# Designs tried in a protein design chat: VH-VL binders against DENN domain-containing protein C297.05. Part 7

Target 1, 138 residues: DENN domain-containing protein C297.05, of Schizosaccharomyces pombe (q9y7q7r449to586)
Amino acid sequence: VNEIPGWNDVDLYPLFRALSIPNILVLFEAALMEAKVIFLSENLGMLGYASQALLHLLYPLTWQGLYIPVLPRRLISCFEAPCSYIIGTLSYFFHMDDVPLDNIPLVVCDLDKNSVSTFGKIVRLSRSLRSKLQAHLK

## First folded at step 15 (VH-VL)

Design q4 (from m6 with heavy chain V34M)
Fold by ESMFold2, look of step 18:
Structure q4 (fold): chain C 138 residues (1-138), chain A 121 residues (1-121), chain B 107 residues (1-107)
Amino acid sequence: as target 1 above (138 residues)
Amino acid sequence: QVQLQESGPGLVKPSQTLSLTCSFSGFSLSDMGMGVGWIRQPSGKGLEWLAHIYWDDDKRYNPSLESRLTISKDTSKNQVSLKITSVTAADTAVYFCARRSYWGTYSFDYWGQGTLVTVSS
Amino acid sequence: DIQMTQSTSSLSASVGDRVTITCRASQDISNYLSWYQQKPGKAVKLLIYYASSLQSGVPSRFSGSGSGTDYTLTISSLQQEDFATYFCQQYHRTPYTFGQGTKLEIK
């Protein structure tokens, strides 16, 4: 069985199934500026798949922040980390009151509702570059 | 359209329990990220946050009042209730309920009109 | 706990004036600050969130600015309906706290 590693549409499928292209671009822009990203879902598998898909969208860049695609309840203090992160957690035990809002922008994404909320300012890609990326992702 | 409305007893005697109800429409506490909070304002004074409750029944209280406050929800009726025990004249205020939603501003973005509660003997 | 201070409790102005209202936090709140308008007998209205973002339906004459511990609300050309009390509120960390309020009065 041949596996051709690299960025392709199959690796991005979990994100495209759950999110509109504009919301995916917000996540991509956030990851490029090393923001904090929180994925929420009632489905544990979806948390892992979406987190991994976001990493693959960044290729050839390597994520340098904290990466916990499925956060156990006992580790909720990881939201206090003073650095960028990609953390997935079950919607049931996530509350914004547990996330310090600081100068690092934060994006919270509900994979079950195609909802993305930003806290702080995300630097947007140029209109031309966004159009090129949208064409590529389609 | 999001709307909230407070109801309460108007007049309460000292040492009794004050019960307030917030009825709302245009959103549901069955939706993840939704919450309702209570804020009060004594006459001619500033706003004081009391408590809020989230869609999953998680509750947060102002620590200075926590021992006297109980917040609860009835999601099917679109209602949130607040009880404050052992009231005194210091609890005389206009009481507001307001929505919090982290899918929007993460602030109290819609408020009720308020209901006056007077504590007097 | 983060204390929010509005140094001016009352401010007199005339229609057409440019008005500024200041709010100070006891520690850095990283722009997680909201401004509210309160009129007697009316629901409290959210004006500004994240220090400078205008809430939907709020007139463009309202603006917010500031960073760190010092924030301002500006009304660029005061209208008759703008005479009200204005509160700041931080949402950086619980408990979320309000300033004491600034009452904007007609001269």
Scores: ipSAE 0.408, ipTM 0.793, lowest interface PAE 3.2, mean pLDDT 87
Fold by OpenDDE, look of step 20:
Structure q4 (fold): chain C 138 residues (1-138), chain A 121 residues (1-121), chain B 107 residues (1-107)
Amino acid sequence: as target 1 above (138 residues)
Amino acid sequence: QVQLQESGPGLVKPSQTLSLTCSFSGFSLSDMGMGVGWIRQPSGKGLEWLAHIYWDDDKRYNPSLESRLTISKDTSKNQVSLKITSVTAADTAVYFCARRSYWGTYSFDYWGQGTLVTVSS
Amino acid sequence: DIQMTQSTSSLSASVGDRVTITCRASQDISNYLSWYQQKPGKAVKLLIYYASSLQSGVPSRFSGSGSGTDYTLTISSLQQEDFATYFCQQYHRTPYTFGQGTKLEIK
């Protein structure tokens, strides 16, 4: 991974331990198209690692949407925001039925189970680009 | 191979409580994102969603029937139950249980064959 | 509640025909629409989800299209086993609601 100014302390290892490369690529593609991304975990630390890692992967692009690495239960209504966001929350507090589905695609990722679910259509990178990225991420 | 099977009393008298059971296999309600719902269909009519329950015991009800519905699960037995109180002739229908999951289609991807329940005095 | 309307309650067709069934939502459901097939004595079968995604194991002659409030199920070449009742369902928000169904009968 190339050096990113101001991001020297970002550790990608936890994310890559938690998720398969294909799932990471889905998250990457979702972020590129400014979709909604929800990270779920029973471990608060993992939420921080995951969101930071995703932002790191976007370099040199900067996330312009809402960014809440760890959303407390009392602010669960933030999922109703009609804008792109990257939000992490504890699995215990998350219910998909409480997340309004609109024209903005949504990707939900369970970091503990290496599971990704897509709601809507995510613009996918070409096979060639995916392959190249996959090779670089390994 | 996902399978679901409904069971019920077949006949229920008005004002009584209807109890239904859904037995399933091929998946577990211990898995996050997994859920089972109930849908009914009166003869010659469309389908009506009643309720569903998730792995974490989160329950969702059709607001039009919520006061009469109670959904529950026994994860160890792979069963989901539905109770409908104060039944009337309007509750006569084929009752289906179906699976849905956050990590799947997020729709009802597998259904039981349904069980007919007739409300009659 | 979101109302789902299938304008055609019954449709007659022959084997080999191209069949189209329509479904309209009372409001924009953002493609969160599924199509089901129902046959007497059989489990309801999911055919299409998210408006156009083919469920695993479903023949490719089935396809879904549409957006916003208007959606369509198409059977490119009707087979004998396709005579059944077809329902649309929105899962955009609770309560989830279904169309009244379209019965596809043999001509």
Scores: ipSAE 0.626, ipTM 0.888, lowest interface PAE 1.1, mean pLDDT 94
Fold by ESMFold2, look of step 20:
Structure q4 (fold): chain C 138 residues (1-138), chain A 121 residues (1-121), chain B 107 residues (1-107)
Amino acid sequence: as target 1 above (138 residues)
Amino acid sequence: QVQLQESGPGLVKPSQTLSLTCSFSGFSLSDMGMGVGWIRQPSGKGLEWLAHIYWDDDKRYNPSLESRLTISKDTSKNQVSLKITSVTAADTAVYFCARRSYWGTYSFDYWGQGTLVTVSS
Amino acid sequence: DIQMTQSTSSLSASVGDRVTITCRASQDISNYLSWYQQKPGKAVKLLIYYASSLQSGVPSRFSGSGSGTDYTLTISSLQQEDFATYFCQQYHRTPYTFGQGTKLEIK
């Protein structure tokens, strides 16, 4: 469970508590390819914890895109940014019709339901690497 | 299993209001991300999107028809309704309801069989 | 608004043929395109989404390709049950719009 050097369970636990390992891998793959990631939850704390946990999964890589773990309703135009991002917002406010779909792939994750939807093509890790990573994370 | 079924009046006189109901099963509009829309097809013509309603009562209308359309839902009955006011012969079409949600394909993944509505005196 | 055009309204083919149906968007839709099958008296079926992804339960003889403004549905070996009308739809920007359809008929 705690076999990854440079990580600790406190920093990553919110993500692993909320999501299955296959879904976490999709988020990791999306972040590695500089896709857009949207986190949804009814819990503001969960949005912050999950967003930070995704950042820690990228270690030692530094996230260089937009990073807004809790986006208020008045700022929904931030979804229009022409760059990669990790943005969290309350699921009640969120409506996909207001999110532009472009050539940058998008992942939408509901942290409360362990649900992940992808828009566009996410480059998946090789089957061998996914299997090794899944075994390591269990 | 996701299923949708349209019901409507069959015949409507010009200037009246056309009322349609979509009854569905296998999903609920209490579930976040779920929505139901209406699409029509006049005889020998293409498909035209009319309106869509989501679980949170967010409503979207085709701008060309918006002044005449009203969409509503009854979540407890698993029903979505569409009204079209001041109908003319141009509103004669087969009317479909279909599901679209944030989860999965983000396309109209399940459709009803359609119901014919004819506007004639 | 994004206009979707299917330049061929009717296409004749025989069982076993490889069939190609095309769809053009009035602007770049970044592969946010779906293909639907319509048969008389039957519910419309989603075949392909995101230009090339196969919907669950759809036979593998159906495939989609294309990018930008030009998209294609291919049936690799036509079956008797595939004679139908096929529509493309963009979901890149609202309002989401459909092509006029291509009817696939027996030759």
Scores: ipSAE 0.098, ipTM 0.697, lowest interface PAE 6.2, mean pLDDT 86
Fold by OpenDDE, look of step 15:
Parts: C-alpha cells; sequence; structure tokens
Structure q4 (fold): chain C 138 residues (1-138), chain A 121 residues (1-121), chain B 107 residues (1-107)
C-alpha cells in the first residue's frame, strides 16, 4: 500500500480487520469511479478508520466528492446530495429507504458484518488488475 | 431456506379490523437491513404495497392507506403482523408478506403464498 | 406515486417461443425495477432485479433490459412451466408500485 505524505498515522488495519479484501476492492472501485459510498457501523471509531483507509487507498488520487466520516443524525439530509460522497453514519440512524437512488451508483457497507451492497453499476477493475491488487493487499 | 406464510381470518365484516400475521423462517428480523413487507392483490388486479417493517422497528406505510394500517413485529417469534381498520369491500384481496433486505437484491426476494381475505356482511 | 404500466394484459405463446413483456414507469426509476412471476397457488417468485440482474436460481432464459422509463422482460425460449402472470415493480421510491401484470397463456 502506497504511503500518503503526511498521512503516516493512517491505520489501515481496522478496515482490513473489518472487511474482506474482496469487499475492500468493491469499495475501492466505487471510490475510483466517484460513486456514493456509505459506511455503517455501531462504532463511531470504525467509521473514521474506514473512510480514512479508503481515502488512503486512493492515493495518489484525491477524493473530490463530499467527505463526511461521521454524519450526525441532524444532517441526515446529506444523503440526498446529488453528488459523489463518502459518508459514514451509525447503523441506528440509517435507513436505505431514506436514501434517494439515482443514476450515481451507491455502495453501502456494513463494517460490523463485513457486508457490501451495491446499488447501480460499479465499474470493475480487470480481473488481472484485481488479482494483482488483491495479492498486494494481502 | 427462506419461507414466509400468511395467516388471516378469511372473512371480515365491514368496519371491523382485519388482523394478519406473517410467520417466517430462514432469516431474522434481528439482522440489520432486514425487513418484511405486506402486499395485497384484489382479484383480477395488480399488486399493491401496503407496509414494511424493518429490523429496528422502523415502519413504512403506503400513504394512501397509512391511517388505517398498523404494522408490527415479534422478532422472537419470527412474526410480522398487520392490522387494517375500518375495512370495506375494497379491502377484499389476497394478502402476501415478503422479505426485503438492504443486502442483496433490495427487492422482495421471497414471498408467502398469500391468504385470501374477504370483506362481506 | 410512480405508475407502472404493462400495456399487454394477456399474451398467448407456444413452447419454444421468444416472449417479450414490457413495462413502463411514469417517470425515470433509474433501473430500480424488478420482475416477478406469479402462478396460482404458488409463492410469487422474483426473477429479475435492478432491471437486468438475474435472481439466483432463475433460469438463464429469463433476462431483463431497459432504462429510464421503459423496461422489458424476455424469455428466450418459453418452457411449459413459464406460463404464468408476470409483474414489474419499481423500488426507486416509496410507495413501491407494481404493474397490472401480463398473463402469459398457452396458445
Amino acid sequence: as target 1 above (138 residues)
Amino acid sequence: QVQLQESGPGLVKPSQTLSLTCSFSGFSLSDMGMGVGWIRQPSGKGLEWLAHIYWDDDKRYNPSLESRLTISKDTSKNQVSLKITSVTAADTAVYFCARRSYWGTYSFDYWGQGTLVTVSS
Amino acid sequence: DIQMTQSTSSLSASVGDRVTITCRASQDISNYLSWYQQKPGKAVKLLIYYASSLQSGVPSRFSGSGSGTDYTLTISSLQQEDFATYFCQQYHRTPYTFGQGTKLEIK
């Protein structure tokens, strides 16, 4: 994994403990195509770790969409944003029916159960590239 | 194996309350993202979504019927219940319960066989 | 509410035929469209979700296509067990709504 200058304190380990490599790759692919990504957890800390880790994996690319590692309940309307975003929120406050579905693909990840659900079409990496990345991440 | 089964009174008089129960197996409403919904079908007509309940007891209703609907769950019994008040002949239909989850298809992927309810005096 | 329209209420076909059933939404539903199969005395069966994704266990002769407001269910080679009623459903937003159904009958 490439190091991001100034981000030496970013710990990828929590994400890799929480999610399988295939699921991490799905999130990575989603982020690469500037999709919408929602992280869910009962643990606020995990939300921060997960989103930071994902951004780290994107290096040297910089995320240009909305980035809200921990979305407070009062700002739940942020899910209605018609743009790419990486948003984390507590599982207790999240309902998929409240998230508008549009032509921008959406990936929802439950960090506590290592589950990823895709809404829309995510551009996938080639099998060769995916395999190489997977091997590198192991 | 996921299974759902509806049960109801079969016959209800006008103005009374219709009570339905969905018993399911193969999944749990304790799992995040899991939900069960009710759909009905009048004879010879299309399907109509009525209500949905999620694992955290969040409830969604069809606005056209919301005032008459009450959905609830008993997670320990793997049951979901629906009540419809002030029924009329228009509520005569086959009533289905079906599973829906955030994870997977996000559609009603498993259905019960339905139970016929006739509203008649 | 989003209205779902299946203009063909009934369709006759023979075993081996290619069958197409159409569904139209009153507005863009962004491919959040499912197809169901209904047979008397049987549980409704999910066939296709997200317009073109085949549900697990469903024969490959079933396929879905479309975008925006117009969607199609195709059975490449009709089998005897395929005679049934087919419904489309949007889950783009609540309230979820269904088409009126297309009954596929034996010719």
Scores: ipSAE 0.571, ipTM 0.876, lowest interface PAE 1.1, mean pLDDT 94

## First folded at step 18 (VH-VL)

Design t5 (from q4 with light chain N31D)
Fold by OpenDDE, look of step 19:
Structure t5 (fold): chain C 138 residues (1-138), chain A 121 residues (1-121), chain B 107 residues (1-107)
Amino acid sequence: as target 1 above (138 residues)
Amino acid sequence: QVQLQESGPGLVKPSQTLSLTCSFSGFSLSDMGMGVGWIRQPSGKGLEWLAHIYWDDDKRYNPSLESRLTISKDTSKNQVSLKITSVTAADTAVYFCARRSYWGTYSFDYWGQGTLVTVSS
Amino acid sequence: DIQMTQSTSSLSASVGDRVTITCRASQDISDYLSWYQQKPGKAVKLLIYYASSLQSGVPSRFSGSGSGTDYTLTISSLQQEDFATYFCQQYHRTPYTFGQGTKLEIK
């Protein structure tokens, strides 16, 4: 992985330990198309690691949407934002029924179970690009 | 394989409480994102969503019936229960339970065969 | 609440026919629409989710299309086992609501 200016402290290892490469690719594709991404974990630290790792993978692209690595329960209404976002929250407090579904695709990732669920259609990379990226991430 | 089966009293008198039970297999309500809902269908009519319960015991109700509905679960028995108070003839229907999960279709992907409940004096 | 309307309550067709069933939502549901098949004495079966995604195990002759408020279930070549009642359902927001159903009968 190439060094990103200003991101010297980013550690990708926790994310790659938690998720399979195919699931990371889904998240990457979701972020590329400026979808909504929700990270779930019982560990607050994992939320920070995961979201920062995802942003790191986007380099040299810069995320333009809402970015909340750890969303407290009192701010659950943030899921109602009608814009692209990357939000992490504790699994204990999350329910899909509290997330309005709109024309912006949504990807939900359980970091503890290596599970990804997609709501809506995300633009996928070509097979060749996906394979190259997968090889690079290994 | 995923299976659900409803059970109920068959016949209930007006103003009484209807108790239904959904027994399921092939999945667990201990898994995050998993849930079970109740849907009913009066004869010759469409389907009506009633309530839903999640793995963490969070409950959601149809606002039109919320005051009369109580949903609960027994994870150890793989059962979900629904109670409807103050029943009337309008509550006569086939009652279904169905699975729904964050991980997958987010639709009711597996249903029971339903159980008929008739409200009559 | 979001109202789901299946204007055709019953439809007669023959084996081999191409069949189309329509469903309309009272507002934009962003493709969060499912199609179900119901047969007497059998469990309701999910056919299509997110408007056009085929549920695992469902024959490819079933397909879904549409967007916004108008959606369509298509059976490309009707089989004998396809005679049943079909329902649409939105899960865009609670309360989740269903269409009144379309009964597909033998001509």
Scores: ipSAE 0.566, ipTM 0.876, lowest interface PAE 1.1, mean pLDDT 94
Fold by ESMFold2, look of step 19:
Structure t5 (fold): chain C 138 residues (1-138), chain A 121 residues (1-121), chain B 107 residues (1-107)
Amino acid sequence: as target 1 above (138 residues)
Amino acid sequence: QVQLQESGPGLVKPSQTLSLTCSFSGFSLSDMGMGVGWIRQPSGKGLEWLAHIYWDDDKRYNPSLESRLTISKDTSKNQVSLKITSVTAADTAVYFCARRSYWGTYSFDYWGQGTLVTVSS
Amino acid sequence: DIQMTQSTSSLSASVGDRVTITCRASQDISDYLSWYQQKPGKAVKLLIYYASSLQSGVPSRFSGSGSGTDYTLTISSLQQEDFATYFCQQYHRTPYTFGQGTKLEIK
């Protein structure tokens, strides 16, 4: 287990309160692959906190893709961006038909229901590595 | 378990408006991500998607038919309705309603048994 | 618009046979393809979604494969109840379109 500078449980608490460990690992695996990640919630604060928590899980890696934790309704065309992204939006504004389905893996996460759907193929971390991450996060 | 059933007029004269109703159980359009769509099949032919409506009243139409189609829902009755204006013999088909959910399959996972509508004069 | 083509309109087979049905899209649909089964007088049944994922309650003798523009439905050991018409459908972009169908008939 390596020391992770600046990481503490308070910074990650909103994500782990909203989602099961298996679902958090899917999001982490997607982010490592530079996939597209969409967060949904009725709560604007949760969108920001969950997006930040995902970035903190990547440390020491830095997110190089598009990062819009709260997307206004008028900008829903941003889901069409050809690059990797982490985008959050209010549940009311989201429809899957607004997202171009391409061959880059996409993960959609409803933070209010602990629901994760994947589109495309997500490469899983090894069982031993997932166990180490799980122990570190607890 | 999820069930859908279509009801319609059976026979319709040309130029009239065809009205169809889908009644369903086992899910609700009050649930985020739920939707119901309409597909038709002329005799001995393939399937043609017509329209669908989502829990939040967002609607999508087949562009080739959009000017003649109106889809609506009544969430409290678990019903979705489709109207087709100015019908012709080309609208003779079996009409199906089917569920589509954002969660899980993202496809038409449950269908009704269909209702035949004949347009003749 | 994305055109879906099932070039074989009918297949003849016997119970126990392995059967494959093909479907081609006019452009890449990124595995957003479903297979449906239709029997006369019955509701259409979803078999496969996302090219290869088996719908709940569908027998494991059904499987899907393919990628890009070329997709296949396979029935590993044909049963009496499997004689039906099979349709592919893309759900990548509107308008959602179906193949013309492949009728599987008893030999």
Scores: ipSAE 0.015, ipTM 0.635, lowest interface PAE 8.3, mean pLDDT 84

Design t6 (from q4 with heavy chain G37S K59E E66K)
Fold by ESMFold2, look of step 19:
Structure t6 (fold): chain C 138 residues (1-138), chain A 121 residues (1-121), chain B 107 residues (1-107)
Amino acid sequence: as target 1 above (138 residues)
Amino acid sequence: QVQLQESGPGLVKPSQTLSLTCSFSGFSLSDMGMGVSWIRQPSGKGLEWLAHIYWDDDERYNPSLKSRLTISKDTSKNQVSLKITSVTAADTAVYFCARRSYWGTYSFDYWGQGTLVTVSS
Amino acid sequence: DIQMTQSTSSLSASVGDRVTITCRASQDISNYLSWYQQKPGKAVKLLIYYASSLQSGVPSRFSGSGSGTDYTLTISSLQQEDFATYFCQQYHRTPYTFGQGTKLEIK
């Protein structure tokens, strides 16, 4: 009731627990434009929970890119994929130079530090729409 | 407030090993996303990147100089060191250290003032 | 290695002039390009990153543009403090490489 579909607090709880609302909106904007999204954490469960919560933010849209919420170290070459993705990995062994910087924008999010970094150009929602969404999510 | 400062010998004789130290404050190389490079500039010439060391001990070297370069860090002292072996007059330059952080611009956003090293008999 | 070329090594200009400095990469660097300012005896200063984004504290008279292999730094109205050497640098791939530099001098 009076909520955006798919934006229920229960469905989004892992993101709200880890990140500020402005940072959550950056992730939402990145996912809408089919950017590359990398989640980092020392907690394996958090990687899965946050990745699923991002998918809930997209409702009713369906993520159609690569989706690997927990990537083991031996598969680090998956960051080289030339397509959009949502990939989570342990922060300990992540090195940014393992990720080729190309024309698809990239967002790196450390769930343990409420940190979001963007590479490339993310198309932002209008300032008024961002303010309305921030107020609605509080 | 981020600051870096280079320290070096000033004058080094040919064939010897040049040792440089970068002392910094306002950040730690234990923090994910942080790294420090050495970059040099011979008099009247452009900048040449030499080496980079990351928070996770990974290292990168300029391939043209790799056999003579060693970069290392002491995170507890907030220091990064560079050694260049078998120096010649071509190694005469101002040497800079610079920070890179991918939680910001992913560029060298803070530099030291540089230290002149002259290789001469 | 990605070669960065600044075709002009020095450029004379007067206060108030619009100045453009160009930089060309040997291959597409997808806008992962920075511009730096260097003055004698001073630390190098980051001006522009990602081809067109201003670093915090940099005056708005500085702007960057370009894509692919061709990039420019523009100073819209040159000030006395802007006489310096300017370098481009790619951060698309290691090894990190710089242009040869363009020195702005008083005309």
Scores: ipSAE 0.148, ipTM 0.698, lowest interface PAE 5.5, mean pLDDT 86
Fold by OpenDDE, look of step 19:
Parts: C-alpha cells; sequence; structure tokens
Structure t6 (fold): chain C 138 residues (1-138), chain A 121 residues (1-121), chain B 107 residues (1-107)
C-alpha cells in the first residue's frame, strides 16, 4: 500500500484482521462509486481504524462525502442525509429501519463478524482489476 | 432449515386482547440484524405489516396500529409474541410471522403458514 | 404510507404461457420491491427481491423488472405448480406495504 502524505500513522492491520479481502474489496468499490458506507462494531476503536483504512485505500482519491467515523446515538438522524457518506456506529445502537433507502447504494459492514450487506447496486471492478488489487492487498 | 409457525386462539370476542405466538427454528434472534415481523391478511384483501422485533429487543410498529400492538420475544424458546388489544371485526385475518435480516435480502425470506383469527361476538 | 397497486386481481393462463404481473407504487421506491408467491395451506415464498434479484432456490423462469414506480413479475413458461397468488411489497420505507395480490388461475 502506498504511503499517503500526512497519513503515516494509519494502521491497516485492524481492518485486514477484521475483514476478509473480498469484503474489503466490496467496501473499496462502494467508496469508489461514492456510495453510502456504514461500519458497525461493538468496539469504537475499530470504527476509527476501519474508516481511516478505507480512506487510505482510496489514495490518491479523496473522499468527498460525509465522513463520521463514530456517530453517537443521539445523531442517528445523520443516516437520513441525502448524500454519500462513511459513517461508523456501535452495532447495538444501529437498526436498519433508521436508514432511508434511496437511489444511492448502501453497504453495511459488521466489523466484528466480517459480514457485508449491500443495498442497491455496487459498481464492481473488472475481474482483472479486482484480482490485481487483491494480490496487492495480500 | 428455517421454519416458522404461528399459533393463536382461533376465535376472539370484540374488545378482548388477541395473543399470538410465533415459534421458529433454523435461526436465532440472538444474531445481530435478525428480526421477526408479524403480518396479517384479511380475507380477500392484501397483506398488512404489523410489527417487527429485532435481536436486541428493539420494537417497530405500524403507526396505524401502534397503540394496540405489543411485540415481544423469548430468545431462549425461539418464540415471538404479538398482542392486539381492543379487537374488532376489522382484526379478523390470517396472521403470519416472517423472518427478516440485514444480511441478505432484507425481505421476508421465510414465512409461517399463518393462523386464522376470527373476531366475533 | 406508500400504496402498492396490482391492477389485475386475477389472471387466467395455461401451462407453457408467458405470464406478466404488474405492480405500481404511489411513489418512487428505488427498486426496493419484492415479489412473493402464496398458495393455500403453504408458507408464503419469496421469489424476487430488489426488483430483479432471484431468491435462492427459485426457478429461473421467474424474473423481475422495473424501476421507479412500475414493476413487473414475469414467468417465462408457466408450470402447473405456478398457479397461485402473487404479491408485491415495497421495503423502501416503513410501514412496509403490499399489493392486493394477483391470483393466477388455470384457463
Amino acid sequence: as target 1 above (138 residues)
Amino acid sequence: QVQLQESGPGLVKPSQTLSLTCSFSGFSLSDMGMGVSWIRQPSGKGLEWLAHIYWDDDERYNPSLKSRLTISKDTSKNQVSLKITSVTAADTAVYFCARRSYWGTYSFDYWGQGTLVTVSS
Amino acid sequence: DIQMTQSTSSLSASVGDRVTITCRASQDISNYLSWYQQKPGKAVKLLIYYASSLQSGVPSRFSGSGSGTDYTLTISSLQQEDFATYFCQQYHRTPYTFGQGTKLEIK
């Protein structure tokens, strides 16, 4: 992984320990197309690590959407934002019924169980590119 | 194999409380993202979503019936219950329970066969 | 609430026919639409989700299409076991709502 200026302290290990490479690729593809991404975990630290790692993987692209690594319960209405976002929240505070589904694809990731659920259509990388990226991430 | 089965009183008098039970197998309501809904169907009419209960006991209700509905679960028994207070003839229907999860289709992917409840004096 | 309308309450067809059932939402539901099959004495069966995704185990003769407010369930070649009632359902937002159903009968 290439070093991002100013991101020398980003640790990718927690994300790669938590998620399989295929699931990381889904998240990467979702971020590339400026979808909505929700990270869930019982560990607040993991939310920060995961979202930072995802942004790091996007280099040299810069995320232009809403970015909230840790969303407190009192701000659950942020899921209603009609824009692309990367939001992390505690798993036991999260209910899917609180997230409006629209024409923007949504990816929900449980970091604790290495599970990814996709709502809508995610634009996938070509098999060739996916394989190359997968090889690079290993 | 996922299975759900509804049970109820069959007949209820007006103004009484209707109690229904959904017994299920093949999945657990201790798993995050898992939930069970109650849905009913009056004779010759469409289906109506009533309520949903999540793995963490969070409850969601159809706003039109919220004041009369109470959904609960017993995870250890793999059961979900629904109570409807102050029933009228309008509550006569076949009542279904169905599974829904964040992970997968997010639709009702498994249903019970339903149980008929008739409200009559 | 979002109203779901299946304008055809009943449809007669023969084995081998191509059958189309339509469903309309009162507003754009962004493809968050499922199709179900209901038979007397049997559990309701999920056929299609997200407008066009085939549920696991469902025969490929079933397909879904549409977008926005208008959606269609298609059975390419009707089989004897396909005679049943079919419902659409939106899960775009709560409360989730269903169509009135279309009963597919033998001609």
Scores: ipSAE 0.786, ipTM 0.920, lowest interface PAE 0.8, mean pLDDT 95

